VHH binders against L-Ala-D/L-amino acid epimerase. Designs and how they scored, part 37

Target 1, 347 residues: L-Ala-D/L-amino acid epimerase, of Pedosphaera parvula (b9xek4)
Amino acid sequence: MQIKFWPQDLKLAHTWTIASSVTSGSDVTSVGIVQLTDRDGTVGLGEAAPARRYNESTPGSLDFIAKVDATKLSFDNIEASMKYVESLASGQFAAKSAINVALLDGAARKAGKPIYDLLGLGFRNNHHVTSFSIGIDKADVIRKKVLAAEQYPVLKLKVGAADDKANLAALREAAPQKWVRVDANEGWKTKEHALEMIEWLAQDKFIQYIEQPMPADSNPKDIAWLKARSPLPLFGDESYHTAKDVDHCAECYHGVNVKLCKTGGISNAYEALQVARKAGLKTMIGCMIETSILISAAAHLAELCDYLDIDGNLLTTNDPYLGVTAEKGLLSFASAPEKLGLRVRAK
Key: E = the ipSAE of ESMFold2; O = the ipSAE of OpenDDE; V2 = 0.75 times the mean of E and O plus 0.25 times the DockQ between their complexes.

## First folded at step 15 (VHH; framework vhh_8fcz_2)

Design w7 (from v2 with G107V; at its last look DockQ between E and O 0.76; V2 from the best seeds 0.00; counts 0 for: pae O 2.7 > 2)
Fold by ESMFold2, look of step 15:
Order: sequence, then structure tokens, then C-alpha cells
Structure w7 (fold): chain B 347 residues (1-347), chain A 121 residues (1-121)
Amino acid sequence: as target 1 above (347 residues)
Amino acid sequence: QVQLVESGGGLVQPGGSLRLSCAASGFTFSKYAMYWVRQPPGKGLEWVSGISGSGGWTIYADSVEGRFTIIRDNDKKMVYLQMTSLKTEDTAVYYCAKGRSEWREFVFDYEGQGTQVTVSS
């Protein structure tokens, strides 16, 4: 099998607006692209979107991928291929995701199926909604972003900073009845402060849930204390890395956020979602800033999810791939350029 | 299989009242929030009202607040929409919808055929 891999810079649409209003320049983030090609010419695409929060980077992901012996990978045996890849290092979940996704793309193409059918899940077009993210910013910028996001019926508002109340007020000025999911990204450091913020948020009738109110390394008793008192559902994001975290998260949260670059790919994300559902947890699938490769990969798991937050490519101006679409926030493969595999191709 | 059957629509004069019903089956009814959405002529779906699984929380669109009341009966697996002070802009096909949890959320899909409400001039 041949393996090609390269970095891909992604330009943040909203960060460009922020930089223009405060400082000059465009923010970029970097992902790694993997292309596997087998002997008969079947191609599988994958992507690594590492996050600094987990001590990963694109250069580190590509260094790991460079060590993979492509002769030990096969579209015909993903389990054995990933057992080999797992043996090379602990961690490196974004890099492992790129390999796993590429293997599944190729395997599904050879089987004559999209990945969601290979997994036995199916996919119902326009039956899954993604949220669209509004970052922390000045009130006037938040109002502009919210007005520009009118087509999306659900927004994700980042909180966990000093100006949270002003930021929600700015959102509500622009969109009084928009449904909002809140993500604190570990920003509320004590259980007492977290509870105060959640009780304040609960007064807003259109707030749905809170992601990761406290640090993932908080005392589990503090997170469980918060869960027991919270008027809104709590979702573990940074706390739910792989299926191994399910017992902890069932104690501490009402639901969990699975991401392909946390689990090391679709195979482990499938397991993480199934285990969470069996434990009685609500499930969602999320993303980092990503191209249509990973966004589409996540969408193939949508039938296992109660909620989706897979807007990473919509936050960029230069996604180089076509795949799943999110018109008015509704996910669809109906216009995807490929019928098989990931259902993704380069523009 | 989830099934939602709406009824109780009809032709009424402005200022009149109607009570819509939704019979639910195929799921553990009390575990899910329930909603009413509507589709006015030539327009897309609009959410109208929601009620939690226990009935302890209700929410209304601004355009109907104070005029409409959502009610559920978990023993009978029924959701109702009591409509009063009806206006011509309330003319629509009304659907009930099942949430994905017992908590509040955005809904945008429905399972049934709906029930027509027409508010005549």
C-alpha cells in the first residue's frame, strides 16, 4: 500500500474578522491529510486534527505517520492494521484517527458501500442538525456573528470567561429565541462557581445544555456534586476520551461528546458511542477545526448520536474537500460527490 | 416504531378556540419532551410550544404565549394544545414532535400527518 501525507493550513473565517477588528492578520490552524492507495488503485482519505489541549500537534502527528510501515496496512483487515498502528506508540490519537478513517474509506469503497452502511447504521438526510459555534469576543462582534449565522437553528456559545453574562446578552439582543448549547471548555474552576453560572443560564428558556463546565482533572466528587444539583444537562467533552472513560462519565455527566481525534478514529468512536448509550448516557459527536474529510467521517456515525456539533469546516474559508453538507444546519449526503466510502473528494 | 397522530383541527373564526390532540405510541412516553410545531401556508416549519417529560417545564413561542397552553397526560400518552384568541396568522398544519430527551431542545422534525387549523376571516 502507498501512503502520502501532508500538512493543510485552514483559514478561520471568524478569526479573520476578529483580527481585523483588534489586530491585523489571519489566524490559521493546521491539520494533517493522509492518503492511502492500495495495489488496485483504491484510495482512502483521512485527516488528523490534533488539539494542543491533549499535547498533540500537526508536526507531531505527521512525524508519527511517517513511522508507519504502509506494507502492514490493508483495506481488507482494518483490525489488524490498527493493532499494528496502536503498537507504535501510546497516544497520538489524531494521527491514529487519520489512518483509521483512511482505512475505512478504502474498505467501504471496496465493499461498494458508504461507511454508514458498512457500519450497519444508515443515514437519514436532513434528520440531523449541527450547532454552529460563536466564540468569545466583544459584544459587537458577537452580535455580528449571530446575525450572520441566522440560517443555523442552533448555536454553540463558548463561555468560561469573565464576560460570559455580557456575551449571552449580546447573543440574545441579536437572536432573542435562538436555541443555544453552551460550552465552558473547563472554564469554571470550582463546583460552587459552576453551579452559580449554570443556575443563571437556566433562567434563559432557550439554553439546552452545558459542555464540560469544570476541568476534566477535577475531583470526580465535585463534578458529581454539580451533576446532582444542575438544572441543565451536563456533557463531558474533555472528560470523555475513549470508551474506557464511560464509568467516570456516567457518574459525572448526563451525556458525552465523542470526537474522532480523541478516540483515534471511527472504529473507536463507534465503540465509545455504543458503550455510552448502553450506560444510559446521551451522546453527541463533536469536532475540532477540520476539513470535510473528518466532518463527513463524523457524520457517518450520526445515527448513534442524540446531538451533533460538527461545524469545524464551516468555520473556515478554504476547506479543500467536498462531502456532507449542512444547509440550514441540517446534515445531508444527498449532494455529496462520491457514493461510496467517506463520500468525500477534493475540490 | 414511533407514531404520533394529531387531531382536533378545523375551521374557526378569529377569536375562537380549539384544542388539538396528539396520541403517541412506540416509545416510553414520559422519558421525552414533546412539542408542537406548525407549517403556515407557503412557509416553513415554526416551533410553537414544548413540554418536558414530567410536565414540569413548558415553553412557548412569543407569538402564542398567553393564548396557547401545552398539556400532557403521561398515563394516556397524550399531548394537547389548547388554543384561544385565535388569529388568522395561526392558520397552519399543526404537528406534534418527539424530543430526543426529557429536557428542552430544538426540534425540527415530525412523524405524523398533522391536523389543519384554519382561522377564517
Scores: ipSAE 0.519, ipTM 0.805, lowest interface PAE 2.1, mean pLDDT 91
Fold by OpenDDE, look of step 15:
Structure w7 (fold): chain B 347 residues (1-347), chain A 121 residues (1-121)
Amino acid sequence: as target 1 above (347 residues)
Amino acid sequence: QVQLVESGGGLVQPGGSLRLSCAASGFTFSKYAMYWVRQPPGKGLEWVSGISGSGGWTIYADSVEGRFTIIRDNDKKMVYLQMTSLKTEDTAVYYCAKGRSEWREFVFDYEGQGTQVTVSS
């Protein structure tokens, strides 16, 4: 096995702001691309999209990848490969995700299958709907963003800031009847404040659910208290990293948001989703600002998800890859240039 | 197996009224939100109205708000759509749809044949 890796700059269509962090004001974010090639010439692609929230970075991810002995990786032995990779460090989930995705891409190609078939999940085109995220901004900008997102039937509004009410009002002015998911990104610090905000939000008939209303390090009893009283479903995001978090989330949330960059790749995301479902939780799959590599990777798990928020590539202007499409929010591999593996190709 | 059977469609004049019915079977009816969706000629599917499993909340598209009323009978496993002040633009095949949960959703499962509603002078 050979490994190539490099940074990829992604240009943001809009400034991205969430409750937990203000983007550095840069309209550019960076991801790490991984390419594995075996002796037969089979190629697997992966991507590292680290999150600052978890103290990961693209440079750190690339440094981690640089330490990986490619000779210990195999498309035929993904489990053993990942065991090795995981032994290198306790964290670096984004980097590990890149390797895992690349391994599965290669393995699936060798098997003559797309990854969703390799996993036995299948994929229904034009069945799964992804939301389109609207970051925190001034109300007038929110309006513009919402208008620009007219084709998308479901929006995800970021909240947890002082102007949440104004922003929702602006959204509704621009989109009177669109379904809206709300992501607080830990913005509500107390259970009482969270409940107050959720009750307010619930007055809007088109609100679907709330993501991570409180900090992940909040007292679980407080979150459980909130769950019991919430008029809307609560989804754990920052509180759900891997399958290991299922017990905690089962107590505190109605559903969980799974991300490849949190789980360390498709394999662990698959497990995380399955375990959550078994625990009676609703499931959604999310994303970071990513290329079509990771977005497509996530889409391969769509059949395990009740909800999808994989719009990371749609928020960029220079995605260098072609994969799953989301016209009008409907996910489809029908136009994907590749039929196997990730079903992704470089432009 | 989930079964949804729509009825009540027909030809009416503008300003008229119709009541659509949907008989549901094959699932725990009260645990799922139910929706009406429609497909106008030459257009895609659009949602019309929804009602929670318990009937605690209802939702309407702007185009039908104030004119249509959705109700359900969990004992009979029925969902209804009372349509009033019908307009020509309401002409469509109407389908009853099952939500994936009791919550508010955009994605609907519908397997019925639908019922034709035609509003014409």
Scores: ipSAE 0.082, ipTM 0.575, lowest interface PAE 2.7, mean pLDDT 93
ESMFold2 (binder alone), look of step 15: mean pLDDT 85; pTM 0.868

Design w8 (from v2 with A33S; at its last look DockQ between E and O 0.27; V2 from the best seeds 0.00; counts 0 for: pae E 2.9 > 2)
Fold by OpenDDE, look of step 15:
Structure w8 (fold): chain B 347 residues (1-347), chain A 121 residues (1-121)
Amino acid sequence: as target 1 above (347 residues)
Amino acid sequence: QVQLVESGGGLVQPGGSLRLSCAASGFTFSKYSMYWVRQPPGKGLEWVSGISGSGGWTIYADSVEGRFTIIRDNDKKMVYLQMTSLKTEDTAVYYCAKGRSEWREFGFDYEGQGTQVTVSS
């Protein structure tokens, strides 16, 4: 096995701001791309999209990847490969995700299957709907963002800031009948404030659910208290990293948001989704600002998800890869140039 | 087994009107939202309109807002789409779709053959 890796700059279509982090200063974010090639010439692609919220970075991810002995990786033994990779360091989930995704891509290609078939999940085109995220901004900018997102039937509005009400109003002015998901990104610090906001939001008949209303390190009793009283379903995001968090989330939330960059890749995301479902939780799959590599990777798990928010590539202007499409919010591999593995190809 | 049978499609001139019908069976009709979706030639599927199980709310795609009206008859297990001021871009195969629940969801299953709507001068 050979490993190549490099940073990829992604240009944001709009300034991206959430409650927990202000990426206000840069219209550019970076991800790490990983390419594995085995002795037979089979190629697997992966991507590291680290989150600052979890103290990960693209440079850090690349440094981690640089330490990986490619000779210990195999498309024929993903489990052993990952065991090795995981032994190198704790954390580094984004980097580990890149390796895992690349391994699955390679393995699936060798098997002559797309990953969703390799996993036995299948994929229904034009069945799964992804939301399109609207980041925190001034009301006038929110209006512009919403208008620009007219093709998408479901929006995810970021909240947890002082102007949440104004922003929702702006959204509604621009889109009177859009389904809206709300992501607070831990922005509501007390259970009482969270409940107040949720009750207000619930008055909008098109609000679907609330993601991570309170900080992940909040007292579980408080979150459970909120759950019991919330008129809307609550989804854990920052509170759900891997399957290990299922008990906590079962107590505190109605659903969970799974991300490849949190779980450490497709394998762990698969487990995280399955375990959540078994626990009676609703499931969604999310993303970071990512290329079509990770977005497509996530899409391969769509059949395990009640909701999808995999729009990271849509928020960029220079995605260098082609994979799953989301025209009108409907996910489809029908136009993907590659038929196997991730079903992703470089432009 | 869920069955959805669409009808009412046809050829109309721009500015014309058409009423689509969908007969539903195999599930408790009033408990589920119903949707219309369409697939234009050479394009992917797009949603058109939705109505709650009770008829308490309706939603429309921006492209059809003000021109299309969705209604349902729970006694007859029918959902309708009244289309007015039709445009050439409305040309598509239209499908009736069953929502996942009465809950605030945007997801649908459609298995019908659809009905062709062609708007042409």
Scores: ipSAE 0.042, ipTM 0.605, lowest interface PAE 2.3, mean pLDDT 92
Fold by ESMFold2, look of step 15:
Structure w8 (fold): chain B 347 residues (1-347), chain A 121 residues (1-121)
Amino acid sequence: as target 1 above (347 residues)
Amino acid sequence: QVQLVESGGGLVQPGGSLRLSCAASGFTFSKYSMYWVRQPPGKGLEWVSGISGSGGWTIYADSVEGRFTIIRDNDKKMVYLQMTSLKTEDTAVYYCAKGRSEWREFGFDYEGQGTQVTVSS
């Protein structure tokens, strides 16, 4: 097996909204790309999109990947390959995601199947809807972004700051009846404040649910207290890292958000979604700022999800790959350039 | 197998009233929000009203708010649409639809065969 890896900068689409910068190069995030090639010439692609929230970085992810002995990886035995990779260090979930996704891409290509068929899930084109994210910003900018996002039937509004009420008002001025999912990103620090904000949100009839209202490290009794009183469903995001968190999240939330870079790839995300479903939790799959590699990888799991938030590549201007599309928020592989594996190709 | 069977449509004069019914089977009824959707002549589907599994949340399209009432009976596995002050623009085939959970939902999984409502003098 040969391994190549490199960093890839991604440019955020909203450069006109940055207070101190008017050029596209000032809002850049970095991901790591992995390419595995076996002796038959079969290529698998993967991606690491680490988040500082989990004490990971792109340089750290690439350093971990550099330690992987590619001769111990095989498209013919993903389980053994990943047991080796996991033995090299605890953590490093974004890097492990890159390796796992690349292994599945190659294995599925060799099997003559897309990954969703290799997993026994299938994929129904134009059946799965992703939300589209509107970040915290000045009210006028929010109105402009919401108008530009008219094609998307569901928006995700980030909250957890002082201007939350003004920001929702700006969204509603631009889109009075748009469905909205709210993400507080741990922003409401006490159960009483969180309940107050949730009750306010529930008065808006088009707010669907709340992601991670309180810090993940809050007392579980406080989160459960909130769950018991909430007029809207609560989803754990930062609280749901891998399948081992399922019992805690079943106590504290109505659903969970799985991300490939939290679980360490498709294999563990599949398990995390399955155990959540068995525990009676609603499931969603989310993303970081990512290329079409990870966005397509997440889409291969869509049949296990009640909701999707996989818009990470749509928030960039320079995604270097083609894969799953999200026209009008509807996920489809119908125009994907590859028939097999991840169904992704470089532009 | 999910089944939704609508009934109660008919011909009504403007200003009149009508009550649509939807009989549901093949799923745990109280665990799902329910919706009415309609298709006017020559147009696509448009949503009309929704109700949560418990009945604690209801919502109406602006065009029908104040005139239509959605009601559910979880014991009988029925959802109703009570329509009053009917207008000619309410003419459509009305469909009952099942949501994905007991909570408020953007979309739905299944819809019935529909019942025709015609508002004409």
Scores: ipSAE 0.382, ipTM 0.727, lowest interface PAE 2.9, mean pLDDT 91
ESMFold2 (binder alone), look of step 15: mean pLDDT 84; pTM 0.859

## First folded at step 17 (VHH; framework vhh_8fcz_2)

Design x1 (from w7 with V107Y; at its last look DockQ between E and O 0.01; V2 from the best seeds 0.00; counts 0 for: pae O 9.2 > 2, off the site)
Fold by OpenDDE, look of step 17:
Structure x1 (fold): chain B 347 residues (1-347), chain A 121 residues (1-121)
Amino acid sequence: as target 1 above (347 residues)
Amino acid sequence: QVQLVESGGGLVQPGGSLRLSCAASGFTFSKYAMYWVRQPPGKGLEWVSGISGSGGWTIYADSVEGRFTIIRDNDKKMVYLQMTSLKTEDTAVYYCAKGRSEWREFYFDYEGQGTQVTVSS
């Protein structure tokens, strides 16, 4: 096995700002790309989209990947490969995700299957709907963003700033009847404040749910308190990293947001989603600002999700890869030029 | 051939500021992300900051986030590191590096002699 890896610049279509993000106010972000090549020429692609929120970075991810002995990786034995990779360090979930995704891509290609078939999940084209995220901005810009996102039937509005009310109003003016998901990204520090905001939001009948209203390190009793009183479903994002967090989230949330960069890849995300479902939680799969590599990777797990927010590639103008499409918010692999593995191809 | 020449280091008191410069030549400068790395006394090399080829994104190690700023001038083929609120633990030889991906490894490719930064009372 050979391994190549490099950073990739991603240009955002709009300035991206959330309640807490290293990319807040930025027009450009970066990811790490991983390419594994077997002796027989089979290639697997992966991507590391580290989040500052979890103390990960692109350079850190690349550094971690640099420490990986490629000779210990095999498309024929993903479990053993990952065991090795996981032994190299704690954390580094984004980097590990890149390796895992690349391994599954290669394995699936060797098997002559797309990953969703390799996993036994299948994939229904034009069945799954992804939301389109609207970052925090001034109201007039929110309006422009929403209008630009006309094709998308479901929006996710980032909140947790001073102008939330104006932003929601602007959104609603531009999109009077669209379903809206709200992501607070831990923006509400107290349970009382969170409840106040949620009750206000609940006045809008087209709001579906609230993501991570409070900091993940909040007292679980406070989050549970909020859950019991919330007129809207609550989804844990920052509170749900892996399957290990299921008990906590079952107590505190109605659903959970799974991300490949949090779980360490498709394998762990698969587990995280399954465990959540078994625990009675609603499931959604999210993303960071990512190329079609990770977005497609996430899409392979769509059948395990009640909701999807995998729009990271749609928010960029220079995605260098072709994979799953989301025309009108409907996920589809039908036009993906690659038929196997991730079903992703470089442009 | 790749050449990187660092300058701007020196002795500064805690809380002080320095600006490092790196002159690059021998490659298509704008196509490569550039990094600053440093080697503290008795320690290994650690990355400090990076900037994309276009200058569109910047990244910082946690230890320097909020204090250091990396910028580049592609016309002049220069990379800079503005350091503020310097701490004693920032003492190191600082190198300008080009990111390089090869088989099995990513390298911070630094060819220069580095520039000494000493933060001391």
Scores: ipSAE 0.012, ipTM 0.277, lowest interface PAE 9.2, mean pLDDT 92
Fold by ESMFold2, look of step 17:
Parts: sequence; C-alpha cells; structure tokens
Structure x1 (fold): chain B 347 residues (1-347), chain A 121 residues (1-121)
Amino acid sequence: as target 1 above (347 residues)
Amino acid sequence: QVQLVESGGGLVQPGGSLRLSCAASGFTFSKYAMYWVRQPPGKGLEWVSGISGSGGWTIYADSVEGRFTIIRDNDKKMVYLQMTSLKTEDTAVYYCAKGRSEWREFYFDYEGQGTQVTVSS
C-alpha cells in the first residue's frame, strides 16, 4: 500500500463586524490529511483533527503517520492493520483516527458499499439534525452570528466564561425561541457554581442540555452530586475518551459525546457509542474544526446517535472536500457525488 | 415499534373549543417528552406545545399560549391538547410527536395520519 499525508489549513469564518463590514475569515487551524492507495488503485481518505486539550498537534500527528510502514496496512484486514499502528505508540488518537478512517473508506469501496452499510447501520437522509456553534464573543457579535445562523434549527452556545448571562441574553434578543444546546467545556470549576449556572439556564425553556459542566478531572462524587440535582441533562465530553470510560460516565452523566479524534477512528467510535447505549446513556457524536472527510466519517455513525454536533466544516470557508451536506441543519448524502466509502471526494 | 394515533379533530367556528387525543404505543411512554405539532394548509410543520415525561414541565408556542393546554395520562398512555378560543389560523393537521428523552429537546419522532382541525366561517 502507498501512503501520502499532508497538512491542510482551515480558515474559520468570521463574517460580521460592528460596522457591517464582512470578512472572509480571521483564524486558521490545521488538520492532517491521509491518503492510502492499494495495488488495485483503491483510495481511502482519512483526516487527523488533533485537540490541544489532549496534547496533540497536527505536526505531531503527521510525525506519527510518517513512522507508519504502509506495507503493513491492508483494506482487507483493518483489525490487524490497526493492531500494528497501535503498537507504534500509545496515544496519538487523531493520527490513528486518520489511518482508521482511510482504511474503512478503502474497505467499504472494495465491498461496493458506503461505510454506513458496511457497518450495518444505514443512513436516513434529512432525518439527522446537527447543531451549529456560536462561540464566546461580545454581545453584539453574538447577536449578528445568531441572525446569520437563522437557517439552523438548533444552536450550540459555548459558555464557561464570565459573561455567560450576557451572551445568552444576546442570543435570545436575536432568537427568542431557538433551541440551544450548551457547552461549558469544563468551565465551571466547583459543583456549587456549576449547579447555580445550570439552574439559571433551566429558566430558559429552550435550553436542551449541557456538555461537560465541570473539569473531567473533578472528583467523581462532585460530578455525581451535580447530576443528581441538575434540572437539565448533562453530557460528558472531555470525560468520555473511549469505551473504557463508560462506567465513570454512567455514574456522572446522563449522556456522552463521542468524537473520532478521541477514540482513534470510526472502529472505536462505533464501540464507544454501542457501549454507551447498552449502559443506558444518551449518545451524541461531536467534532472539531474538520473538513468534510471527518464530518462525513462521523455522519456514517449517525444512526447510533440521539444527537449530533458535526458542524466543523460549516465553520470554515475553505473545506476542500465534498461529502455529507447540512442544508438547514439536516444531514444528507443525497447530493454527494461519491457513492461508496466515506461518500467523499475532492472539490 | 412506535405508534401514535391522533383523534378529536373537526370543523368548528372561530371562538370554539376542541380536545385532541393521542394514543401512544411501542415505547415506555413515561420516559419521553411528548409534543403537538401542526401543519397549516400549504405550509410546513410548526411546533405547538410540549410536556415532559412526568408532566412537570409544559411549554407553548407564543401563538397558542393561554388558549391551549397540553395534558398527559401516563397510565393510559395518552396525551391531549385542549384548545379554546380557536382562530382561523389554527386550521391545520395536528400531529403528536415523541421526544428522544424525558427532558425537553428539539429533535423528536412523529408519525401517524394526524387529525384535521378546521376553524372556518
């Protein structure tokens, strides 16, 4: 097998200013792209979207991928291929995700199926809704971003900072009845502060749930104390890395957020979702800032998810791939020009 | 298999009242929030009202608040919509819908034929 890999810069969309000026973007983040090609010419694509929170970076992910001997990879034996890749280092979940996704893309193409059919899941077009993220910012910027996001039936509001109340107020001025999912990203450091914020959020009748209210390394008894008192469901994100975390998360949360960059790919994300479901947890799949490669990879698992937050490519201006679409927040592969594998091709 | 069967619609004059019923089966009824949605003629579905699994939380669209009341009976697996002070703009096919959890949420399942409410003359 041949392996190619390269970095891809993604430009975040920041299209509004106070003076009504529009810009094409103000921040850049980086992902790694992997391409596997077998001797038959079958190509599999993958992507590494490392998270700083877990001490991973795109250069580090690409350095790991550079050490992989592609002759030990096969679309016909993903388990053995990943056993080899796992033997090279612990960690490196984003890099391992890129390789696992590329292997599944190629395997599904050789089987004549999209990945969701290879997994036995199927995919219902225009059934699954993704949220669309509104970040922490000045109130005027939040109002403008919310107005620009009118087409999306559900927004995700980032919180965990001093101005959370002003930010929600700005959102509600722009969208009084919009459904909102809240993500604190470990921002509320004590159980008492977290409960205060959750009770305040619950007064808003259109707040659905809260992701990761407290740090993942908090005392589990404090998180369980919070769960027992919360008027809104709590999801573990940073707390749920792989299926191994399920017992902890079942004690501490009502649901879990699975991400490919945390599990090391589709194979382990499938397991993490199934194990969470069997434990009685609600499931969601999330993402980082990503191209259509990883966004489509996550969408192939949608039938295992109660909720989805896979808007990472919608937050960019320069996604170089075509795959799953999210018109009005509804996920669909119906217009994807590629029929097999990830259902992804370069623009 | 989830099954929701709506009934109780009809033709009424403006200012009149109706009570819609929804019989639910195929799931643990008390573990799910329930909703009423409606489809006015020539328009898409719009959200009307919701009630939590226990019945402790209710919510209404601005256009119906004060006029409609959502009620559930978990023993009989029924949800109701008591409508009063009906207006011509309330004309629609009404559907009940099941949430994904006992809590409030946007995403929900709906099916069945619905029940027609016509407010005319």
Scores: ipSAE 0.256, ipTM 0.668, lowest interface PAE 3.8, mean pLDDT 90
ESMFold2 (binder alone), look of step 17: mean pLDDT 84; pTM 0.865

Design x2 (from w7 with V107I; at its last look DockQ between E and O 0.01; V2 from the best seeds 0.00; counts 0 for: pae O 13.2 > 2, off the site)
Fold by ESMFold2, look of step 17:
Structure x2 (fold): chain B 347 residues (1-347), chain A 121 residues (1-121)
Amino acid sequence: as target 1 above (347 residues)
Amino acid sequence: QVQLVESGGGLVQPGGSLRLSCAASGFTFSKYAMYWVRQPPGKGLEWVSGISGSGGWTIYADSVEGRFTIIRDNDKKMVYLQMTSLKTEDTAVYYCAKGRSEWREFIFDYEGQGTQVTVSS
């Protein structure tokens, strides 16, 4: 098999640029793209979207991919291929995700199926809704971003900073009855402060749930104390990497956020979702800033999820691929130009 | 299997009242939030009201707030929508819907046959 890989810069969009003559900004993030080609000419695409929170980077992901012996990979045996890849190092979950996704894309193409059918899940178009993210910012910028996001029925508001109350107020000024999912990204450092903030949020009748209120490395007894008292459901994000974390997260949270770049790909994300469901946890699938490759890859697992937050490509201006769409926040493959595998094609 | 059976619809004049009922079966009723959604003639679904599994959280669309009251009886596995001061814009098929948890959430699906409410002068 042949392997090609390269970095891809993604340009973040800024709503304030649309409402003024200021440029769209210079925020750039980088992902790694992987292309596997077998002897029959079948091509599989994958992507690594590493996060510094987990001590990963795009250069590090590409360096790991460079060490993979492509002659030991096969679209016909993903399990054996990934056992080899996993043996090369611990960690490197974004890089492993890129390879696993590419292997599944190729395997599904050879089987004449989209990945969701290869997994036995199916996919219902316009049934799954994704949230759309509004970041921490000045109140004026938040209002502009919320107005520009009117089409999305559910927003994700990032909190965990000093101005959380002002930021929610700005959102409500622009959208008084918009459904909101809140993500604190580990921002509330004590259980008492976290409870105070959650009780404040619960006064807003359109707040659905809270992601990762406290640091993942907090004392588990403090997180369980919070869970027992919370008027809103709590989801572990940074706390849930792979299926191995399920017992901890069942104790500490009401649900979990699975991401392909935390599990090391679709195969492990499938297991992480199934194990969480068996443990009585609600499930969601999330993302990083990603192209349509990983966003579509995540969408193939949607039938295992209670909630989705896969807006990573919608936050960019230069996604180089076409795949799953999210018009009005509703996920659909109906317009995807590719019918097999990931259902992704380069623009 | 989840079963939601709506009833109580009918023809009323503007300003009138109706009480809709939804009988639920096939799931642990008290562990799920319940909702009313409606489909006006020639339009898509719109949400009307929601109530948490415990009943401690209730919510109403702006267009019905103050006129409609959602009520649940966990022992009888029933949810009701008490409608008063009905307007012609309330004309729709009304559906009962089950959430994915006991907690509040955005919902836009339904499972039942619905019950027709027609407000006509």
Scores: ipSAE 0.469, ipTM 0.782, lowest interface PAE 2.4, mean pLDDT 91
Fold by OpenDDE, look of step 17:
Structure x2 (fold): chain B 347 residues (1-347), chain A 121 residues (1-121)
Amino acid sequence: as target 1 above (347 residues)
Amino acid sequence: QVQLVESGGGLVQPGGSLRLSCAASGFTFSKYAMYWVRQPPGKGLEWVSGISGSGGWTIYADSVEGRFTIIRDNDKKMVYLQMTSLKTEDTAVYYCAKGRSEWREFIFDYEGQGTQVTVSS
């Protein structure tokens, strides 16, 4: 096995700001790209999209990947490969995700299947809908963002700032009837304040759910208190890292947000989603600002999700890859130039 | 053709500072991460610092973290390395490099002659 890796800058279509964003106030972000090549020429692609929220960075991810002995990786033995990779360090979930995704891509290609078939999930084109995220901004900019996102039937509004009410109002002026998901990114520090905000939001009949209203390190009793009183479903994001967090989240939330960069890749995300479902939780799959590599990777798990928010590539202007598309918010691999593996190709 | 021209090296005492410069040409500068690498006497090439095409992120080797700062000017097609708290072990020929993926790993493609940095009492 050979391993190539490099950083990729991604230019954001708009300045991106959330309550706890790694890219708050920035118009550029970066990811790490991983390419594995087997002796027979089979290629697997992966991507590291680390989050500062979890004390990870692109430089750190690349550094980690640089330490990986490619000779110990195999498309024929993903489990053993990952065992090795996981032994190199604790954490580094984004970097590990890059390797895992690349391994699955290669394995699936060797098997002559897309990853969703390799996993036995299948994929229904134009069935799954992704939301389109609207970052925190001034009301007039929110309006512009929403208008620019006209093709998308579902929006996710970032909140947790001082102008939340004005922003929601601006959103509704521009989109009177769209379904809206709300992501607070831990912006509400007390259960009382969270409840107040949620009750206010609930006055809008088109709000679907609230993501991570309170900090993940809040007293679980407080979050449970909020859950019991919330007029809207609550989804854990920062509170749900891996399948190990399922018991906590079952107590505190109605659903959970799974991300490849949190779980360490497709394999662990698959587990995280299934475990959540078994626990009675609703499931969604999210993303960071990512290329079509990770967005497509996440899409392969779509059949395990009640909701999808995999718009990371749509928020950029220079995605160097082609994979799953989201025209009108509908996910589809139909136009993906690659038919196997991740179903992703470089432009 | 890619050209990288390093400058700014010299003799400095331990604890001193030095700023290296690299002038780049022959490629779309802003599209590539740029790196500084160095070759100490009798040792192999080692990476020192990197900066993304847009300058969005920087990376440093553990040995220089907190002491060195990499910056770039895409308009001027320049990369700089501000070195502070220099140590004797920082003595090396320093090269400006364009990062690229090679057969087994990310490699540093340097074309210049380098600039000598000597830290000595």
Scores: ipSAE 0.000, ipTM 0.242, lowest interface PAE 13.2, mean pLDDT 92
ESMFold2 (binder alone), look of step 17: mean pLDDT 86; pTM 0.877

